# Designs tried in a protein design chat: VHH binders against F-box protein SKIP19 (SKIP19). Part 5

Target 1, 302 residues: F-box protein SKIP19 (SKIP19), of Arabidopsis thaliana (Mouse-ear cress) (q9m0u9)
Amino acid sequence: MASSSSPPAAMEVGESTNWTELPPELTSAILHRLGAIEILENAQKVCRSWRRVCKDPSMWRKIDMHNLGDLDDMDYNLEIMCRHAVDRSQGGLVDIGIWYFGTVDLLNYIAHRSSNLRSLRLIRCSQITDDGFVEAVVKLPLEELELSYCSFSVESLRVVGQCCLNMKTLKLNKHPQKENDDDALAIAETMPKLRHLQLCGNGLSDTGLNAILDNCSNLEHLDLRRCFNVNLVGDLQKRCFESVKVVRHPNDSIHDIDIGSSEDEDPYDFSDIDLMSGDDDFEGYYDFSGASDFSDYDQFDF

## First folded at step 15 (VHH)

Design e3 (from g1 with S30K)
Fold by ESMFold2, look of step 16:
Structure e3 (fold): chain B 302 residues (1-302), chain A 119 residues (1-119)
Amino acid sequence: as target 1 above (302 residues)
Amino acid sequence: QVQLQESGGGLVQAGGSLRLSCAASEREFKYYAMGWYRQAPGKEREFVATISRGGSTNYADSVKGRFTISRDNAKNTVYLQMNSLKPEDTAVYYCAADWDTPYEDFDYWGQGTQVTVSS
């Protein structure tokens, strides 16, 4: 234990802060709230106690690769970092989120090593082909899928629904689209077990919405923000609110949605809040108060 | 997963030199801290040298001035130039890698290469 002589001063009072003396459980609680980049670049370097926790595979059961999309300006490659994070999970990865840098090669890396992956989130990943995406995802027992500001075909979505039979959560967010019910019909046909559906900016019409309500009888949360081809009035409005516990309206605030990247410019973008990052949460009971969308998550304990 | 392969070990006379190489399988290992460690028979594994992502080096006292760690990021290779070798340098030498870190508990390890220094 005592490997070297201590300082000669006999008075040992007033250590300002000693992170090496925190109980491992408290350290784990703090560190579970951090994303992978913050852990690998900063937290694991703080002290040996934090290092040990950050090396534990249980810390990597959920991987959040959130970033601001400035990939060319950083001193490291996020794809390589993500592979390292997946390696630390030692096959126990359940939930992963990737912003901007996702590739077919990275998806294949994850799919080959993460047979129990339940949640995959791809945000603003434009370099993944439909074929590559489908081939990787059909190998995975997904229950949650996010495809936000990505360009996948309706056929890819249909195949995912046909192969991932326990899909409970789908986020398929886009910049506001022209009227088109193809996504809504594919969802209605292939994902009857959905409980949470977010379609921000989707081109669906009242026809597509009725198809979803007809076929997704377990739906608890429905987010229709920026779905400007839905006219949520009259009988449809009543049906929607009686069938679904929480509904976000086409014109509701989008302050909790990551939009406005200059690389993803869209002439239909009407953002009134400059949000740069963060996970989406549904607002309860049509609240327009403008409360912060960075609510605490209990990312501790599986 | 990063795979590390050491080469360049062998038998050498005291006072001689060897250059160890470690090739990494990762496309670009330049984001990693790299290190060399050694283990003599019946002894604990011993730190030899590290090189950070940014090229900063650190050496064990027993090898300072005689050993030089370097990296060639374009070739995904780290080197250990060992000069003025002594019989006590005899050991299996291991290459190691981890995401950049000031600590010694690296994630990836090679299989090792034997260095034997005869009198």
Scores: ipSAE 0.604, ipTM 0.831, lowest interface PAE 1.0, mean pLDDT 82
Fold by OpenDDE, look of step 15:
Structure e3 (fold): chain B 302 residues (1-302), chain A 119 residues (1-119)
Amino acid sequence: as target 1 above (302 residues)
Amino acid sequence: QVQLQESGGGLVQAGGSLRLSCAASEREFKYYAMGWYRQAPGKEREFVATISRGGSTNYADSVKGRFTISRDNAKNTVYLQMNSLKPEDTAVYYCAADWDTPYEDFDYWGQGTQVTVSS
């Protein structure tokens, strides 16, 4: 009795989803997950349907552009590309993030073309001068500001606070600083409507923290990670936790802070994919024993 | 914003030649695809020619073999050499620019230059 081994079931070649024929709404939802660079250099060239979606001003209400360091190998200039992205928004830009390549000229261009900008994020933009920063930002109705690992003066921060009266979110992240309350006092003086404050690595002391707590009564989130000059104990600790809903402690982990380093940007935060830990014990011992002895490369006697 | 300025339009006899120029104000002209369109009186604007960042060209069938699009990145200028002109080529010619694209749609437009071909 010859056991007719039934041929393995032909894997039904799953109907290859034609991604070019998706509804525009779904295409838009997918393409929104791409950065401006990927949209301009790749996605808009795929097909006419994608091109149409990529040219929709609604796709450019939020712009994030990150210089990943291979500029020398890039066939494009990020500043020029960013200007074009801003133009695609047709004045509808409300949120922009710039990593590593921000310039005064770019910032002025953004301010001129996007008068309704609500959120500005500058990360490691060392080429922007204090004067250039102030000149551009005071024209904007900002509610959210991030200045992470930038070298702006406290005076610039103060002037921005005086002009942007509806500031609700400030991220002012630095490398760990010596004791200095200048930033904290400037914030306390000029930004009373803050709800979210992140001061990672700031040099503020207990004095600076008290000033913030006295003047920012709407504060809901306070991030003091790496603020090593704050002694968050006793009465100050009690006051902080009674006044603010969420407080990050100086010694808490900073793994969730975007520091703009190319090394830590796993662009694919797959963290929320609950990969169901299927326990399948594939113990397959691949014995990579074959260390072939490449002995023989002869010393050419030049 | 990229500003585009056309020049070189005018009156020419049928069978004649004309060269249009379009100067871009953009510092980095090399990153843009460039194109030419035309609009005849009472007609819709129609595609004429495109040149990509990489220098790949495409032409409308009506002008293929007669018109040549070229670019000089050092001068921030795109050209349209028009040979064997016909009365049907009479139109306002518009220069256009966009980020690098193989398609015939553009974000930036010039004011246009008039080309008139007499019989």
Scores: ipSAE 0.822, ipTM 0.936, lowest interface PAE 0.6, mean pLDDT 87

Design e4 (from g1 with G54S)
Fold by ESMFold2, look of step 15:
Structure e4 (fold): chain B 302 residues (1-302), chain A 119 residues (1-119)
Amino acid sequence: as target 1 above (302 residues)
Amino acid sequence: QVQLQESGGGLVQAGGSLRLSCAASEREFSYYAMGWYRQAPGKEREFVATISRSGSTNYADSVKGRFTISRDNAKNTVYLQMNSLKPEDTAVYYCAADWDTPYEDFDYWGQGTQVTVSS
């Protein structure tokens, strides 16, 4: 005989999972892996048990606002949603990531309510001024900072390093830049406690890299992918590998990098890049011959 | 600093009507569910009515047919029209809001407005 319903009493039947029958430990583990959008729009509406977990402030110690950048296609406003998520943390927020929609007003809202914020990640946020960024974060106890595909000045970076004395992780990713050591020198000057540094696409030269190695003696991981002004050979290469446990080279594959949600911002767009000029050293990164299926087991880790 | 400000409470004779208003501030609440709750002296707070983001409404059995919840997103305001009032309706009425939800356990609460229905 056949049943159209999902009988919860027989786990060996192979029918669809009934979310109201999950063990509490599994329910909590699932919910801790969801981003804020999925929690507020869907997970908290499943049942009263899930609702209760989703309202607990401990669920909101880390807020992930990852999205695809298609803001006008949504039935809600992500900035307003983010403010609500911050309110649910009840002052316990330690880690927040914001893609695309960040503003000075939102940063001030977060900073005023989150005195223990340790990790701030801003990806492709074009509405935040240097002054607004600095004013919001100058007294936060940041240990981790990501500024990816944003336009912040070296002066802002230097002030953050001077005020956030325990910076351990910095991700400062850009589309490949012309030679410029300003970021590297500011990092070397102000962030001696760094353990993890990602500079994908930075314009630093061997001079900037030596300054970082001179002053950041605690480095464990250094990611130099797309740093095409670094010539990692000879004594510099030896120095780098003796000082740092894990080093990613300028020409290493970027297939495990989450480079954003917008196809238009994909570095594989050839509309303004000449990949076939003679004697170029970066052809393999732009010809798409190494395209692969990314299997990113850490969907929000940069 | 989210604020919900109730108004329209007061003293009314049994069989009469009152309209409560709740103005939300600090942010646009059009993406939120909103609701009304009440607490009589010596009793627990109880659900009265909710209205979802899309306008779907839900009522406690004790007020169905007499009370109507509505919202005006342009004014960032939710209303409770209370008709055929009874002495048992005497309570402090609280406005509440949360990100859209079918449930009654809301994050934000107003200070309340007193409604007193005389026999």
Scores: ipSAE 0.727, ipTM 0.903, lowest interface PAE 0.8, mean pLDDT 82
Fold by OpenDDE, look of step 15:
Structure e4 (fold): chain B 302 residues (1-302), chain A 119 residues (1-119)
Amino acid sequence: as target 1 above (302 residues)
Amino acid sequence: QVQLQESGGGLVQAGGSLRLSCAASEREFSYYAMGWYRQAPGKEREFVATISRSGSTNYADSVKGRFTISRDNAKNTVYLQMNSLKPEDTAVYYCAADWDTPYEDFDYWGQGTQVTVSS
C-alpha cells in the first residue's frame, strides 16, 4: 500500500493587492511615510493616482530631507529638490528637517515661501553662516527649533530667542564640549516658554542649569545627556526633578537621539526583537571541506 | 520658484514652420521635465508635448509627426519645432516645468506666446 503523499497544497497566490487602486486617503497615508526624495524620484512616477496624491499640497506640510552621502551617484541636487518640495506645499509648510545639505540660499528660500513655518530642524548643516541663519529665521514664527551638530554662535541663538517669542521646543545637540554656560544663559534669557529642551553634549555647568531652571518655568522635558560638566546631585538634582517632569541624565544612553548620521544608526538595533531563545540544537555540521586549490594563477612576466 | 519665459510665437501661413523657445530661470534645468501646452480661443488648455529629464518625449496625437520638442540644458531652454502648421494650431502656447515626471501635469507655467496660423 504505497501511501500517496499528497503534494503540498499550492500556497494560494494571495490576490496581489493592486496598490494603484487604493482609495486616495489610504494612498496618502502610505505615501506620507516616504521622504521627499522618495516621493519626487519614485512614488510620483508609479501611476496617475499616486501622482495626484503626491502633488497634493497637504503631502508637503512636513518635509524631511537627508543627504546620505552618495551625492556623486545622485541624478539630482538636494537643494534644488528641496526648493521644489517647498513649492509643492504652496505655502503650507509647517515643519522642515534638513540634514547635511542646508545652505543660506535654501534657508532664505524656505523663509520666503513658508511664512507659517513652525518647526525648523537643521542637522549638520555646516555651510549655513550665522548671518544667513539669523536673517532667515527671524522672519519665521518658529515654535520648534533643532540645531544639531551645527556651528552657530551663541549670539545667533540669542537673537533667534529674542525674535521667536513662542519657542516651545529647542534641540541644541553638540559633541561633548568643555565647560561653557553661554548657550544655557542665552536660553535662560530669551526662551522662557520652553517646554522641551534637549542639550545633548552641551558644556553647561550647574550655573547654566540653574539659570535655565530659574527662567524656563514651563519646562517639562530636559535632556542633559552627555552634559558632563553638570553635577546633577543634591539640591540641584532635587530642584531639577521637582521642576521638570522628565529629565535625562548626563550618563544616560543616547541611542534614541537621531544624529542624522547613517554611520551611527546601528541598523541592527535588534534590541526589540525578542529572539525567543528557541533552544533548537541545529548542530548542522556544514563541512566546508571543498576549499578547491585555485593554485594556478600564472605570474604574467610583464 | 522656476520662472518660464516663452518666445518665438507669431503669425505664419498654413503649411509654414515656427520654432518656440522657453527659457527657464532655474540654474539646474536638467532636473526638470519640460512640456508645452496650448489653449485656443474658447477651448480648454490641451497637452502638446513633453520631454523628460532623460530626453524621452511624448506628443499629443494632433501634433505627432509635425511637432518636435527638444531641450538644451546648457542654455536652460526647451524648444518646440512646429512644422506643417494648420489653422487649427492657432493658440496661446504655454511652457511648463515640473520635477522629473512621465506625466502631462506640471507645477510651473509660463505666461504663454501667441501662435496664429492663417489660411
Scores: ipSAE 0.775, ipTM 0.916, lowest interface PAE 0.7, mean pLDDT 87

## First folded at step 16 (VHH)

Design f3 (from e3 with A33T G54S)
Fold by OpenDDE, look of step 16:
Structure f3 (fold): chain B 302 residues (1-302), chain A 119 residues (1-119)
Amino acid sequence: as target 1 above (302 residues)
Amino acid sequence: QVQLQESGGGLVQAGGSLRLSCAASEREFKYYTMGWYRQAPGKEREFVATISRSGSTNYADSVKGRFTISRDNAKNTVYLQMNSLKPEDTAVYYCAADWDTPYEDFDYWGQGTQVTVSS
């Protein structure tokens, strides 16, 4: 009795899951991976079901206004768009990232409309004044702050630390600086509850680092990439590894840091030249001895 | 928040014409789809017309051929030209705005303007 193994049921060519007919929860999960720009300009226009999800205030608890910085080439104003995104949150905004286009007016609008904001990320926002920044931020119960490639003063940082007493995460990324411990000292003085600190390109020295380690006892993550004034050796190195769970070294790769435009890739960041010092002694003596006799190019009689 | 202010409502005789205006707040509204809705006494609010960012228009069947929606981005104003008005057009007319959308739902609304068409 040969058991006719019925051929495996032809995988029914799975009904091309009409993406427009997905459950709202799945749609939401997918759309949460998009930035605010993509949602407003594209996703909300796909179908009525997506539109409904895009209008749910829960979708706007986190707003990421990531863009490439080509503000003049856009068919829309990102500040106005961001204000609209904030309005969609209906006061439920807890996390916002602003790239390039940040203004004092926008910050004030956010601060006014989102009193429970916990995370603020400003990346390459050059139009925001120190005073305007401080005025807006001191009203917010921030626990996370990113100031990447911004031009805020150390005094602004200090004031924010003094007002935002529950700061747990700080990202203060800069282009590589000369030796300067002002930021480090301000952090050490005002942000004792930090768990995550990223100081990419900061000018802090061993002195500044020690001050941070002395005063930020809850520090779990310390990112010192491109902090070239820190000599992370000997006792200081030992102290860092004993006190902090994850330490990124000054010379570690920065490829995982979203710095916005590739133009700021320091053309001299030769760090990823894996000098494969492969000592491969490829002594291969290519004896290029073959003097092939180019004799026969015949004299064409013109 | 985008603020919308309607104007131009009033009393008109059947067969007459009226032009409604809706002025948006001082910020640019050129990025928004604009719309008009109306609500008659004891009825639900109903769609009247929309104009997209690109200027594409849509109309309710009840007003098609009689009403025209237009926008002036320089003035941050959307208009509703209403011709051949009928008593059944009597309603409060509301201006609406939302970020660029092909759909007939809006985040921002005006306070409305009364239109009364006498027989």
Scores: ipSAE 0.855, ipTM 0.947, lowest interface PAE 0.6, mean pLDDT 88
Fold by OpenDDE, look of step 17:
Structure f3 (fold): chain B 302 residues (1-302), chain A 119 residues (1-119)
Amino acid sequence: as target 1 above (302 residues)
Amino acid sequence: QVQLQESGGGLVQAGGSLRLSCAASEREFKYYTMGWYRQAPGKEREFVATISRSGSTNYADSVKGRFTISRDNAKNTVYLQMNSLKPEDTAVYYCAADWDTPYEDFDYWGQGTQVTVSS
């Protein structure tokens, strides 16, 4: 009686989730993970349901214009695209990030169209003048400001601090600087409500740090990575840890800081690919045992 | 904001020709899909023609072979050449623009220009 081993049940090919038929709320949640460039150039063209979601003003309350800085190689103008993205928000824009292509004209457009802007992030925007920056920003009720790898003067920072009285978050990232406390003193003087301060690569000394600690009593997060002129030891270290909940040290890793430069990205640091390591331990033992003995190919005598 | 201004509308006899123009604001419009729509009295606005960023064109069946949409990116202007006009083509014609899209739901609209075709 040969036990007929029933063939393994055909894995039910899981119903391929039709991504075009997802509820609008879920589609929105997914598309919010894309930058504005990807939405305008790709996602909104996928299907009519995605197009509808992409045209909803709520999708444009936050605009991230992240790019690699290869502006001349693009088939589109990012400034024009950003203006269109701002128009999509219908005045509801509260958060915007601009990489490389920022201009005075664009800032003025944003300031005019988005009177409720709370967060402005400028990364490597070298075309913006101090005067143009100040003129646009002082009109905005900013609570968050990032000026990373920009060339703005300390006076511009001071004026913004004096006008934006509700500043809670400041990111002022630079390449490592010589000892200079000007930024730190300007912050200490004008931004007493800060909760989050990132000064990666700043030239501040112990004097500048003490001034910040003396005047920013609400500070919860302080990032001093690459601040090599600060000697965070002894009494200053103790004071810092007693006053601030989270402190990043000058010598801590900066891998989690988006520097916007491909040059400092170790091309092999795939660390930010959240490969969902599905630990599916498919130890599929491919028993290659069936290497049948192809012995027989005989001696053709040619 | 992209502003659109139509021109070239008017009165024409059946079988005649008319050329509409739509001028966009001073900003570059070469990145936008451009379109023409029309609305006859008491009717809904209907699609007439589109031209993509790449210059690909699409036409409503009612105007196919008679109308031609074209664009001049240097002038920020889109055109609608209308030939063999019929009384049924009488409508307000609207220019429309949106970022590069294959769809017909545009973000920007002109004020329209009247086209009247007499029998």
Scores: ipSAE 0.860, ipTM 0.949, lowest interface PAE 0.6, mean pLDDT 88
Fold by OpenDDE, fold request of step 19:
Structure f3 (fold): chain B 302 residues (1-302), chain A 119 residues (1-119)
Amino acid sequence: as target 1 above (302 residues)
Amino acid sequence: QVQLQESGGGLVQAGGSLRLSCAASEREFKYYTMGWYRQAPGKEREFVATISRSGSTNYADSVKGRFTISRDNAKNTVYLQMNSLKPEDTAVYYCAADWDTPYEDFDYWGQGTQVTVSS
């Protein structure tokens, strides 16, 4: 009785979903996950249906100009591209993120074309002057502001706080600073409606933190990672955790913070090296007995 | 916004030649696909020619072999050399620009320049 082994069921080659025939709503949902660069350089060239979706102003209510590649190898100018992206929004832009290439001219263009901008994110934009920044931003009804790894003055921050009275979110990430409460005091003075505050690497002390806690009563999230001048212990710790729902501690991991380049990974963030688990008894006696007898350096009789 | 200004239109006899120019605003447009369209009286706007970022050109069948699109990125200008003009080429010619695209829909448009070919 020869047991006829039934041939393995042919893997039904799943009907290759024709991505070009997707409903425009679904296509839009997918393409929204792409940055503006990927949309302009690639997605809009795929087919006419994708092109139509990419040209819809609703796709450009939020613009993310984060570059994943080497800026020097790009065959396009990001400032010009960003201006084009802003134009695609037809004035409907509410959120924009700019990495590295921000200029005063670009910021003025955005402010002029997008009067209803609510969220501005500038990351590592070193070419924007304080005066140019202030001139553009004070015209905008901003509720969210990120100035991460930028070189803006505390005075610029203060002026923006005085003009943008509905500021709810501020991200002001820096490389670890020496003790300085200027930013914290400016925030405490000008931004009482803050709900989310991220100050990674800020130089604020206990004094600056207390000023923020005294004046920002709506604060729900406070990120103090790498704020090494804050001693978050005792009464201050208690006050912080009683006043704020979510607090990130100075020594907490920063792996979830997009710092824009891997090069700025502090090679010394040993925090996640669970050095404790190596109970392994590697008793390996490296007998470094080879004390080479440097005896022979002879008496040069000068 | 990219501003486009057409020039070089006018009256020409059948069989004659004309060169249109389109100057973009002071900003560099080397990253844009540039195009020419035309609209005759009582007709819809029709495609004439495009030139990509890389310099690849495409032409409508009606103008192929007679018209040449070119660009000077240093001058922020696109040109349309029109040879062997026919009365049927009479139209308002529009310059257009968009980010690098193989398609015929453009985001920016000029005001147009009149070309009249007399029989």
Scores: ipSAE 0.855, ipTM 0.947, lowest interface PAE 0.5, mean pLDDT 87
Fold by ESMFold2, look of step 16:
Structure f3 (fold): chain B 302 residues (1-302), chain A 119 residues (1-119)
Amino acid sequence: as target 1 above (302 residues)
Amino acid sequence: QVQLQESGGGLVQAGGSLRLSCAASEREFKYYTMGWYRQAPGKEREFVATISRSGSTNYADSVKGRFTISRDNAKNTVYLQMNSLKPEDTAVYYCAADWDTPYEDFDYWGQGTQVTVSS
């Protein structure tokens, strides 16, 4: 058979169309770094090899529904997409994160289909009622919970601690609050197994912090950024740093977020989230330096 | 629970027509690709027609010109108009759906409806 010694063709075409030639394990590694929106709208349509990986229930053990809150500017519905992603997990879902669009009905859908869910993250989901949240959570064997910029009562938090006996990670982030120890006391009373606690913007005082340290003896990471009613000085400072491996201070910078490698890109050309956290004061959040167009992304609806 | 329910099957003479319907429930399927597949006794399930989120259609060569797929998103329903039916069209017809995709390996399937074309 005659063989050709011609120079190689231009590599740009081969490189742009060679996704089908990747080994399956490399394809899987790339796809595992993508969120559900990117997978369903783009990655699964690239080629049959990628489609096959994206259809595998093991790809859906963790569902990341990160988005920028521009829900009315999409030609699809994220709540419906999320239900589809949950279905694709075929009951194997262990970790799900939902930004903005979470509802009581969606939580119940997840809880009914995901009996082994260990991690639930709700970020900026303002439409979920306390009763609806509690009803869903009692069905789940949670070990990790994030409730960031949501509207939940101390009583709901207490019920979570009473029902989820193996809680290891809690993130309960808020815009800076006036002094109030209710959350800290509920955590201390009901979540003694915590290893990681993030209370950014919480109103707790030194009293609440001492209660947490008294009762959460396994605590390894404590994030107190923007907890402006805590003064880590003297005996409390010493106690905190001797019993907890990693402590973030109330006035520590919030602009040094680890976003990861350049291989993780936003497909919808939205701004990076760390631009909203460049300063410690709240006025800097809305008055970012220069003529940036942050108003379109982070509107005031809190 | 997602349900795809086919209807409109039955017995028809060769050259006749049938209209199949598939009603989807639980959520809006307007963001989905919908399809019809069929399985004759002893054979593997085979592609018949698809309609994408945008309304683009695709047909198997054996039914092109005789069958028409359409959708009514307000009714959450997809249709298969089958004209000029032949005995070889005899099969159980299945409705299928997945998030919008150019491929045929769908996540959701109906229970099927029997179509029998007599010679």
Scores: ipSAE 0.774, ipTM 0.916, lowest interface PAE 0.7, mean pLDDT 82

